# VH-VL binders against Beta-L-arabinobiosidase (hypBA2), part 26

Target 1, 158 residues: Beta-L-arabinobiosidase (hypBA2), of Bifidobacterium longum subsp. longum (e8mgh9r892to1049)
Amino acid sequence: TNVDSASKSTTNVAKDADVTGTTYAEKDTNYPAKNAVDGKTVMESFWGTKGSENKTDTLNIKFKDGKQKIDDIRLYFYQSSSSQTISGYAEPANYKLEYQKDDGTWAPIADQVRTPNYAGANYNRIQFTPVETTTIRVTFTPQAGMAVGVKEIEAYNT
Short names: E, the ipSAE of ESMFold2; O, the ipSAE of OpenDDE; V2, 0.75 times the mean of E and O plus 0.25 times the DockQ between their complexes.

## First folded at step 14 (VH-VL; framework fv_ebrasodebart)

Design c55 (at its last look DockQ between E and O 0.48; V2 from the best seeds 0.00; counts 0 for: pae E 3.2 > 2)
Fold by OpenDDE, look of step 14:
Structure c55 (fold): chain C 158 residues (1-158), chain A 120 residues (1-120), chain B 108 residues (1-108)
Amino acid sequence: as target 1 above (158 residues)
Amino acid sequence: QIQLVQSGAEVKKPGASVKVSCKASGYTFTNYGISWVRQAPGQGLEWMGWINAGSGNTNYAQKLQGRVTMTTDTSTSTAYMELRSLRSDDTAVYYCTRDHEGYWGSTDYWGQGTLVTVSS
Amino acid sequence: QAVLTQPPSVSVSPGQTASITCSGDKLGDKYAYWYQQKPGQSPVLVMYRDSYRPSGIPERFSASNSGNTATLTISGTQAMDEADYYCQAWDSSTALYVFGGGTKLTVL
């Protein structure tokens, strides 16, 4: 378990990554997957699963500069909170982080330290034993009756 | 009151085309998709495809690819389904239905159906 | 293309509970929809996204979806519930909706 206090890296390697989601593109035109890696954590830019027919949805993030070493991921979740927000969104009940191995298979990111322990609104930090990979994916399980909105996914080597 | 009103019954010969209309009212037309479903006599429901009334994007069942065209006229809040190269097994009641924007696929409102008979 | 399998028919006596199943590969990973169709009428959505009832649908209608099977349950079945019932689910690989073959519910 990574218990070290990690400083914030200046380089987000997930920014402008090649990103795809499991939601059907036609259903998420207003909230495309690219919003999850556009470098913005604002409420106006997020990937949303509202209307998805999948019980769980996944973002696949391929880093633009090839294989990266990472040990810190930040997840920013959209949350409905007022009449000024889009209704029906909450932080996921759970999320799963995986990385792609050199042989193309997927493995879980091990020894995760999550802050908070359970998914929270807006900022979530996941620290882990460093992995080297070209691609990570995050699978989200929504709360009952709610959709998941991802404002931003960041990845660092601290 | 939300309504989908379809055009009347059609009788066509094999090889001909048919275009069924579906006029929507009671809601913002462009906020929802329209799906088309058909049902042959005594048979089950068959999903034909959908159109996003906002974007105009479509998706058709594979078996109908090349033979079906779905369109919308936003000025009249009307959806159209054209089926070409008709054959006897296209004989069915054709339904238009609204796809909820928040719950895609939840077809909460249906047209009354349009019988299309294909016979020589 | 995904296939949804329903029993062709189910029979119940008035007041009994009717259960109609819909089976498909990993159906539990997707949301299921249920439609009621009476002779000469358009289908009516009776359940959406596994377990939600549209407005106007009686509370005796309920549904669940897990594993490979979605189930529509009608408690206290009434004569008026006699109809064909269809399940539906999304196929993400093709972006298509698929209907089950339908189940004829007979109230004896």
Scores: ipSAE 0.544, ipTM 0.832, lowest interface PAE 1.0, mean pLDDT 92
Fold by ESMFold2, look of step 14:
Structure c55 (fold): chain C 158 residues (1-158), chain A 120 residues (1-120), chain B 108 residues (1-108)
Amino acid sequence: as target 1 above (158 residues)
Amino acid sequence: QIQLVQSGAEVKKPGASVKVSCKASGYTFTNYGISWVRQAPGQGLEWMGWINAGSGNTNYAQKLQGRVTMTTDTSTSTAYMELRSLRSDDTAVYYCTRDHEGYWGSTDYWGQGTLVTVSS
Amino acid sequence: QAVLTQPPSVSVSPGQTASITCSGDKLGDKYAYWYQQKPGQSPVLVMYRDSYRPSGIPERFSASNSGNTATLTISGTQAMDEADYYCQAWDSSTALYVFGGGTKLTVL
């Protein structure tokens, strides 16, 4: 009566993904989109939207190993504090998760259970009915007056 | 008082170059970008490009690529825009403006404009 | 794409409400800015980030931006409001700001 180890996964399929962010107007900040998938959740490595003229900003994450089955996304947000040199960042007011279908169009990820339910200051876990896809897209709506920093996005098949 | 004061009017021949200066005062120059906008006589505003005064990073309008250079001198809080290979359709008033920080409380300020006339 | 369309002119009587539109594909996804330019003068920022007024701009100026259209609204329009008005937004595909073609507001 062993537990089928195939029902458990520790592989983050988003690590080192081919990732693009929406163009942002931040002219003196170099927080590239690749920082969101480098496998680090430290405060020095994040994708930042400071200076963006967009009302929402988006990360597209194309998995390096092609089509993957996923049911678990983890988001780590950067937040500014008075002791840090990088200011103006807080978790988004909201985020939206989509996956790319085989025909190249986008669909919402259905049946999400979010922990916490609203965007949390750092760690957020989103569990959902499994999808098979090559690419996920996350769209962030910032809090008024703040930018969004994403330390890491992870994706798993749990 | 935040001010952007530009160099005086220029008359140039086709094929020449012009370099317009923009002296900033009343704020920390290196914390903001400088944008350049031109307006041909009787026409609307045209974005030329911008420079980050702190980093020196630039983005230029595609139609001006290869003809325009934007620089800053942080020791004098002065931005420069050089337009080369001038043509008669480059006749315009050239403005510098402090780039938008938008919601972060910054106010967009404009220089007084510099008329550049390209005439045979 | 990268084009902001404004009517060439708008006419109002003093005291009327003037509305100046700025249309662009998905313009509501970007912050819009509005500038006033009087003859022989530099442009002046009158609204920023869709709906905020800089210090010194009268409360009769307001603005909105949703869908494909940003709108500058001047309530109780005065003769001193007669000017050219330009909208502006960021174009993320080219990483450049784009101005609308301008609207001449005439107060008769």
Scores: ipSAE 0.303, ipTM 0.703, lowest interface PAE 3.2, mean pLDDT 84
ESMFold2 (binder alone), look of step 14: mean pLDDT 89; pTM 0.914

Design c56 (from c30 with light chain L96Y; at its last look DockQ between E and O 0.36; V2 from the best seeds 0.00; counts 0 for: pae E 9.6 > 2)
Fold by OpenDDE, look of step 14:
Structure c56 (fold): chain C 158 residues (1-158), chain A 118 residues (1-118), chain B 108 residues (1-108)
Amino acid sequence: as target 1 above (158 residues)
Amino acid sequence: QIQLVQSGAEVKKPGASVKVSCKASGYTFTNYGISWVRQAPGQGLEWMGWINAGSGNTNYAQKLQGRVTMTTDTSTSTAYMELRSLRSDDTAVYYCTRDHYWGSTDYWGQGTLVTVSS
Amino acid sequence: QAVLTQPPSVSVSPGQTASITCSGDKLGDKYAYWYQQKPGQSPVLVMYRDSYRPSGIPERFSASNSGNTATLTISGTQAMDEADYYCQAWDSSTAYYVFGGGTKLTVL
């Protein structure tokens, strides 16, 4: 059982960011990418990859206030758990964090400390050496037979 | 029982238009999309486009852009495919197929033969 | 637009294993679907999302994906399996479904 841990509250710079997903929005409108940055961690608001034809899917998050310094990312994953939830969702088998460099190329976020070490249901915290960037992206690899749902992505400078 | 039942065979002259219907049953129509696929005699399957029965959004094959229109009537659970400016190489069996709202195909109609000849 | 390449024909004796390949750029990143079509009939989905078998499809049908090649395998091939087989995959850049050229499976 994955239990959420309390952490210091700072400004979430990912909230209301320009967000795009690799799922095709014209066909997947029920769980849009914007749900992943709407400031809600509730079960009713998430970006979902169920039905995606991609074996991996990515969220691109461009911060609304330009270049940000961040060293802490929070990922909240949707999990099917009861009749009140949408079936077929689990935390990803793996996820990859990248940031966009000034030259526009992408680089992995280095020196990550993940809690938990592997993707867990609901709350995940990733701490790392601070990066300055306008845009981050998260790539999700689903578990076999499951889809990934992201309730929220938060980014902080702690 | 899920079924897609298409309209009957059509014979058209070059330059004319054809509108094929596909009535769906056995499932919630708006939860799924419809793709259209055609097959010329002795040839392979060619994807034409899809329509989201929920949102009405469409996407057509580039080669058919401007010439094809896909629509749905949710009240009758029926999808329509109109192909205009018909030419001889449009002669084919046209299929409707169910798409998941957000992805894959599964059930197929019985096909509609459209013959374009002078 | 993505292109999926299949061998035009495959022959197998009854009881033997038939393999039909489907190759395409970036196919390894996408789920593959397989359809069986017999003369005068509509296509039938026989495999979806690389390796899943729809209800009603015999267990002798299986599929896998390695690299940019998907493979449909029919073990213990029967006369009734003689048909055209098509692979299909989603093209994210265009939002198209793309079909392979089809493979005629002949059971000798």
Scores: ipSAE 0.531, ipTM 0.836, lowest interface PAE 1.1, mean pLDDT 92
Fold by ESMFold2, look of step 14:
Structure c56 (fold): chain C 158 residues (1-158), chain A 118 residues (1-118), chain B 108 residues (1-108)
Amino acid sequence: as target 1 above (158 residues)
Amino acid sequence: QIQLVQSGAEVKKPGASVKVSCKASGYTFTNYGISWVRQAPGQGLEWMGWINAGSGNTNYAQKLQGRVTMTTDTSTSTAYMELRSLRSDDTAVYYCTRDHYWGSTDYWGQGTLVTVSS
Amino acid sequence: QAVLTQPPSVSVSPGQTASITCSGDKLGDKYAYWYQQKPGQSPVLVMYRDSYRPSGIPERFSASNSGNTATLTISGTQAMDEADYYCQAWDSSTAYYVFGGGTKLTVL
């Protein structure tokens, strides 16, 4: 239907964002935070938390083009397997999504519909009541004995 | 039985280098890291850095940046720590320890005394 | 700039409870680890991930971590518990490991 609307609805505003993550023992070596926003959802381009002693780890994603209206976040997790050979990674036990309000404080993203409802091994889609923000924050709680790898995080206005 | 066995004591002059070895056994070497920790006589523990035995990736304590190199040989399950441009305040017992992915250290080598004197 | 502060010494009588503190900014947001070192020996892990005890460590050892303080507790302290004790955490801001300065436990 409307090409302009379709183009706007498919724009990933998180691509190449200014991203920071909780530091970890493998900081900026193989799996830096920038891999979560480089537009790659493929093997071994991921932000990894291996070596972290934090109980949770966080990515802050500041959109490059400033304030954006978003209603759709997509998360891609790395999972170790026979074909995904970097060991010790699984989807998190859970994740928490927040956005930064204009006054600089953080609020939870409300009215989420998650597909799948629990964190899935790769693709996760989160749809929610639209927010206007410059920055989102995702906090990951790992499964026991595992690290979290984030291949990509995307944000859309659908 | 998990063991880390280190090379013997060394005496060095200021300005020299030392390379300490740490042979691991009883576990899959490439699934863990190796941290190096030193202890000057009568002093506490000081973390020097770690190496991921699977990837070869390293992270060094900032005060040792430029003077330390950590390596592994996966075919012999051996880690190495080399400290260059030695000073008298580098006199210490040097430990290798198995590093869990979450940064904890659960098995320690017996220690290697390095004495730096003229 | 993470610093873990421990008292330099703690003294207890045999059979009493010893408590060794480890203070650091937001330490409760991290996992704390405890090591025992007897004279002339390598350190031994005695508590991990705040409150877990490795196999072979006596049940009289326990630990906690909340707020800015982790605490190692030894109940029914015995002469063999006399040692130096170090806390350890990972500093996420610098991506390096931090040890406390150590606490000498004396059992009189």
Scores: ipSAE 0.006, ipTM 0.566, lowest interface PAE 9.6, mean pLDDT 84
ESMFold2 (binder alone), look of step 14: mean pLDDT 91; pTM 0.923

## First folded at step 15 (VH-VL)

Design c57 (from c43 with heavy chain H100L; framework fv_ebrasodebart; at its last look DockQ between E and O 0.50; V2 from the best seeds 0.00; counts 0 for: pae E 3.9 > 2)
Fold by ESMFold2, look of step 15:
Structure c57 (fold): chain C 158 residues (1-158), chain A 118 residues (1-118), chain B 108 residues (1-108)
Amino acid sequence: as target 1 above (158 residues)
Amino acid sequence: QIQLVQSGAEVKKPGASVKVSCKASGYTFTNYYISWVRQAPGQGLEWMGWINAGSGNTNYAQKLQGRVTMTTDTSTSTAYMELRSLRSDDTAVYYCTRDLYWGSTDYWGQGTLVTVSS
Amino acid sequence: QAVLTQPPSVSVSPGQTASITCSGDKLGDKYAYWYQQKPGQSPVLVMYRDSYRPSGIPERFSASNSGNTATLTISGTQAMDEADYYCQAWDSSTALYVFGGGTKLTVL
């Protein structure tokens, strides 16, 4: 019998994190960076880059409970798919994951296994060699003519 | 079809104020920013600031802080720029322009000459 | 705050290619815009988002932006192209747009 059904692997350490996006990416949208860590993956709760003057935009996530060991990130992208969705959004052409080291510098997250391998329309799972950090950041390169919406980013220690 | 029509030329004394109007037509006014740009005689273009026509949010050039106010009247699709405590170096042509959320200013008003002299 | 630097003047012969530069720190990370202004007239947008041309602008106008430099190029330059040209980009530190100082194009 397995009595450890509520193990640490189900704890999202990014929920309610201190998040910032690039300042210009917030222009002309009511979709603030906080929506990416509010625990909701519904269509109306996302961080959006529509109106950005930046060719890439970055979401910075500082964990609420300080330094965490993580090996698993989940990214949920917003997609314009019907008259009920906000227009001009698609998954990014690419995204880059980094973590902040103890000396304040940034390093790429190593040994990533992405499912799917390229950014998928909604759910993306990234598994990697564990890191200990207070802060991660994700840099998004949009598809041509599109903006990037992030419904949620989650981080786990599995 | 899209048009920005500005109020007429003004002659002012130092210390006075001026309020320039910019009436927009041919598009949904509240979906865009309005920027104000000025150009002193024989000189280049200078950004003064912008206003979000939908929300009324503004941002002004630091050089003009405390002297400029930008407003809109959404019922008449009109933007206003008021410059107070005028000095002779405020003599310029003042332009309003439509800002897209994509960052271009694609339509310009005809310009309003404001002359500040004794 | 960000500064966009343009040469004050450029001279070309009719039919030649004119090149007007706009320099700023990491300008290629932002979209660049170009405006033409003739004496006594309002500026006119001639290139937007680095390399796109608005409807009604002649195809001899083109532009690029990478690294620290955006460039407006006019091929087959005509006398009617004689004007002042301004580049523009967003400055995130002030949340305002910035113009370059302007370049007077002379067609001799």
Scores: ipSAE 0.182, ipTM 0.680, lowest interface PAE 3.9, mean pLDDT 86
Fold by OpenDDE, look of step 15:
Structure c57 (fold): chain C 158 residues (1-158), chain A 118 residues (1-118), chain B 108 residues (1-108)
Amino acid sequence: as target 1 above (158 residues)
Amino acid sequence: QIQLVQSGAEVKKPGASVKVSCKASGYTFTNYYISWVRQAPGQGLEWMGWINAGSGNTNYAQKLQGRVTMTTDTSTSTAYMELRSLRSDDTAVYYCTRDLYWGSTDYWGQGTLVTVSS
Amino acid sequence: QAVLTQPPSVSVSPGQTASITCSGDKLGDKYAYWYQQKPGQSPVLVMYRDSYRPSGIPERFSASNSGNTATLTISGTQAMDEADYYCQAWDSSTALYVFGGGTKLTVL
């Protein structure tokens, strides 16, 4: 695993957020969007895009405590790797981070430092110039023939 | 081979209800969704809704909310679509179809004509 | 709810290429499906996920989807290709399927 516990902040403001996905509304209840913010990075709890009819999919995360200052986002991607995992999942080919401005419009999170530089299996860290927002969204582009699974999205003010 | 076999044509009066059946075979019934599509004479295809054949979860077109009920009987691998408060513009051929999933092909029933007339 | 728009009719001479369009807002961000329907018959899937052909569908059938438009192309059109064609796409926000209005392809 590539989880860096030493870099963890004290408060994950994305936990238990109001989260919605774009894959489908009600067809798949096994891997709902809420799994991406339930505070768990375990393999059994993830949001999955398998079966999606969209070429890209988005998670919208509205923080439960209102406007938050954040400068660190962490993405945990599900990856199929054994008979114990659900097949057909890999880290995305790319992902986009945006935040909602006060006027309701969306802007990209600027000056991102990503570790790793490209989406990797499991743990990904994105550091950036602090933004204040009530809502962020992450848009995922899957690898060809694969689906994206998100075990957890965390957000911190470090 | 995969087959969906629907019940026969129906003639109903306005205000009545109709229940169309769709018997599936050739695949694991509970692993797929069933959708219902209707087509008025000389018109296009209209999606009515879907049902998860395993869980029974449904989603209906908004215009049909309150009038349509989709169900499944897993013991007989049969899907049902009930339409209530029938009116003349409900006259159509009604199709059941196995829902698409990734690259899976869909299979259609032969259609059931429902005629609503006074 | 999303709306898919098709031309009501397209005419082509035998051996020529027929193109049927399906337009919708951000349709290129979704997968498009195409169905062929002949009189008195159930629809038949002819293209899935933008550009894939089910087994049994002739190679003269192809399709693409980008921007706001999906296109079904039939090269070397034959008399047997005369039918109604419907495009379809999924609306993930409402969990609904949407059909185009259909296009009548006439082979002159």
Scores: ipSAE 0.208, ipTM 0.745, lowest interface PAE 2.2, mean pLDDT 91
ESMFold2 (binder alone), look of step 15: mean pLDDT 91; pTM 0.915

Design c58 (from c55 with heavy chain G33Y; framework fv_ebrasodebart; at its last look DockQ between E and O 0.45; V2 from the best seeds 0.00; counts 0 for: pae E 4.1 > 2)
Fold by OpenDDE, look of step 15:
Structure c58 (fold): chain C 158 residues (1-158), chain A 120 residues (1-120), chain B 108 residues (1-108)
Amino acid sequence: as target 1 above (158 residues)
Amino acid sequence: QIQLVQSGAEVKKPGASVKVSCKASGYTFTNYYISWVRQAPGQGLEWMGWINAGSGNTNYAQKLQGRVTMTTDTSTSTAYMELRSLRSDDTAVYYCTRDHEGYWGSTDYWGQGTLVTVSS
Amino acid sequence: QAVLTQPPSVSVSPGQTASITCSGDKLGDKYAYWYQQKPGQSPVLVMYRDSYRPSGIPERFSASNSGNTATLTISGTQAMDEADYYCQAWDSSTALYVFGGGTKLTVL
């Protein structure tokens, strides 16, 4: 599948979305799921899976303005890199993108073009055939011995 | 050495309240969660809830909501569990335990247990 | 709320291998923990994160977790291993840990 290199859209429809994570109680974490959609890509604001009792973890993102058409997702992963960062975080070994169909079931986002091909530190771009959905979810598989940190998830219609 | 030392056995009447203490030592108290687990005589283990010793945030089992309060005193490294409106089926040994949310989430250290008997 | 199911009892002769199962919906997607409890004592963690032993736990203790079932295995079972064993796993929906019902291991 050939996806054109599109310009960055100005409208991030994932910002301020209803977001939930699978790790633990959101009220008791310094790295809550809401950080992944707060519009910030800074190091100080991320969703973290450290301490998770799940072998994989998922962010559920329900767009606040209802059904959206999207064809471009941006993932910003937290990386431990110095004494100034929280230790134990790396980009995931893999991640899975799904959207919720009208009947409520989940389907994979098809025909993805990922840049880079494998999850990288910080900025990742996923382009795909447009889908229309109220909700997407991203499932992360961590690297061995590491946790996943997501600074931001953005969604665009380019 | 890490230790959790609990208060002594209690005998209470139905409708009364009990407050069990758990003094922690040997580690940074505020870096860990304290969980409370109870065990009725001859029965299995039941998770009651946890408290973040640092933030004071709590999460209780739904069946105990409204009757249980977990607190910590960071100055004394002591956790407290108060159970109100006691009834006979609250008779159990109550354990405090340390639970860390790092790369592992196990309960690695336990108090010796506190027997609470509710009897008319 | 998640439910973990254990057999109420397991019996083995000394030297035999004991297996205690813990079943739960998608338990293999989470980490399982195991506790040993002897009469009048506090529980002791014997396995954490599916297959890791805390220090001081004999190597004859092992565990696995896949699918819907976690299994604690005690090879070369000794009399001292007679105890109640509980599995435990995190319930993300309630943000609490859940215990299995416990298994009494009898060494004949």
Scores: ipSAE 0.423, ipTM 0.802, lowest interface PAE 1.3, mean pLDDT 92
Fold by ESMFold2, look of step 15:
Formats: structure tokens, sequence, C-alpha cells
Structure c58 (fold): chain C 158 residues (1-158), chain A 120 residues (1-120), chain B 108 residues (1-108)
């Protein structure tokens, strides 16, 4: 919205990225991977892993404008409450960040400073030694008995 | 409450086709996948493929590619599996089952089975 | 496509514990499911997502899945438990479920 754009000081290079997720592709058309990059963090617009046959799930984000230098990722989780109609979601037990190198192989994002240190219920900021890449991926390990909902992932060069 | 009721047994000659129906009741048909599983006499279970009852999207076992078509009729809450160019090793009981949706804890329900016999 | 290997048969005495294994490469990375099939009947789901029991399935049924092996355990085995048992897991390469070969449980 106009409010959202007025509050930003830098460009989110992940917005409207080409995104795929590892969830069972046809099970949850209401919570597709594109919801994680649509710029909506305050609504129930999220990528959901509920019903996944995988014990971890991965979100792959290919930037629409090609290779970008990034040093800052922001990650917003959906959490179910006792009064919510969308149940079974909590922040992950952990998440792993990787970037794609020029030769197509994957490397871990090094020297991360996470705020908060453990996966936070909503907002998570991850600052790191800059990388240049076209593509990042995030692998989520859910809490036992829960699914992971990602409201938004953002990437910046700060 | 939830039921999957299949069409009756069929006897077919090699080279013919068969179409098995699976009528669902007791739930919202378009929210679930329907899977088809077959079992040859004295053998184990073999997964044939699935259809998303909402979108019509399908995925078939590689062994059956080109010979199988799975469809739905949402107005009657009925799934169909058609197997063409029948061979004697297609003799089996064919089951439909409700594949659970993306919300874990859904009860998995099976049809009663349809015997298809392929013989000269 | 993934291969799930089960022993062809398992025999137990009434009241004893039966264990049925299901082996596959990295099977513990996927959720495993277990089905019971009695002669002339459709399969019945008895365990799902490794270790959860559907409503109506007796508490003597339990299961686990880690590493390369899922295990269905029936404590206090009864004559009514005599059946074929199939494990099942998702195969990402085909986007289909794969069944194990089945295990005939005999209660003598």
Amino acid sequence: as target 1 above (158 residues)
Amino acid sequence: QIQLVQSGAEVKKPGASVKVSCKASGYTFTNYYISWVRQAPGQGLEWMGWINAGSGNTNYAQKLQGRVTMTTDTSTSTAYMELRSLRSDDTAVYYCTRDHEGYWGSTDYWGQGTLVTVSS
Amino acid sequence: QAVLTQPPSVSVSPGQTASITCSGDKLGDKYAYWYQQKPGQSPVLVMYRDSYRPSGIPERFSASNSGNTATLTISGTQAMDEADYYCQAWDSSTALYVFGGGTKLTVL
C-alpha cells in the first residue's frame, strides 16, 4: 500500500520474486509460496507448510531483477492463536539460510547476527557478511506437531 | 458419515478399456484429492495416481502413463479412473481413497474396491 | 522411485508384542503411514505421520520412524490383529505415495 511504501527507506529485492516451496504443491492453494514475497506482513497472507510430507520445507527465492548484493534478510512468521480460524502454525524451531553461488552451487550465509537469536514469533532480522547472488533459499524445521507459515521474506542491501 | 462408493465389478477382454466410478459423500468433495490404488490377486498395494478434485490436476504412476485418465464430476461428487489398452496383468481390485488435504489429522477413507478381470 | 522393504511375514503368540519393520533409504526424512488389510476387505489406516493413531484405533498400536526404518508395534496382540500390514511414504521423485511390499501378521 501507499503506507507501506512511505515507511521504507531501502529497496526490498525479494518483493515479487520467483518463488517456489517444497510443500505438496496442490494441497494448499490458499497459502502459496508467492504470499511470502507479496509485501503483506500484517494480514493472513502467508506461505504455509501444513500438510507437507517433508520433515523440513524449503522456500526458494529468485530475485526478479537478477543478481543482487544483500546483507540483510527479514523474515516474518505467522502464528496461530486460540481465536484464529487458521490453526496449527507456529514459528519454526530453526531456519537455515543459503545463497546460490555463480557456479550454481549452494553455500551457507556466513557470519549471521539474528535478532532475535531464536526464531521469533513474527519479525526476525538477519544481518550478515554481504553476498552477491540471484537466489536465496531458506529451510525450515518446524516445532513438533506444528507447521510453518511465512508471511514475508525481505532482502536488503543496507 | 464420510463414504466412498465404487461401481461394480467388470469383466473385460485384452485391449478394451474400463472406467471405474467413485462417489463421495459426507464432506466437501472439491477440498480433497482422490487417489487410486490397485491390488492384483495375492499381491500388495500399488499406488496408481491422484487427482485434485478442486482443480482437476492429476499425476499418474510412470508405469501407467498414456493408459490412464483420472477425472471428476464436481456436480455429482464423483471421481473416475479409466484404464485403456487392458492387459491380463491389469486384473486387480481397484480402490479409490480420499487423499488427506494439507491439514494433518484428516481421516483417510477407502472405497469398497472394484474387481476388474481381464481375460480372453 | 523409493523402495520400502518389509519382512514377508511375522508370527507372534496371543498377548505378545508384534513388531513390523519398513526400511527405505532416508525414510526418516518423510512421514510414514501404516495400513491394516484383512482378507476380502479394504485397507484401514492404523497409524499416520509416523506415530499418530486415528480415532477408533486401539492404543496397543504404536509406531516410530527414524533413520532408514519405520516400525509398527502392536502390544498385547489379539487374534483380530491377524492381517496384512503395509507401510507407505511419499516419494518426491514421482510425487506419489509408495507402499511397502506388505507383511502378513499371524497370531498363533
Scores: ipSAE 0.158, ipTM 0.648, lowest interface PAE 4.1, mean pLDDT 85
ESMFold2 (binder alone), look of step 15: mean pLDDT 90; pTM 0.907

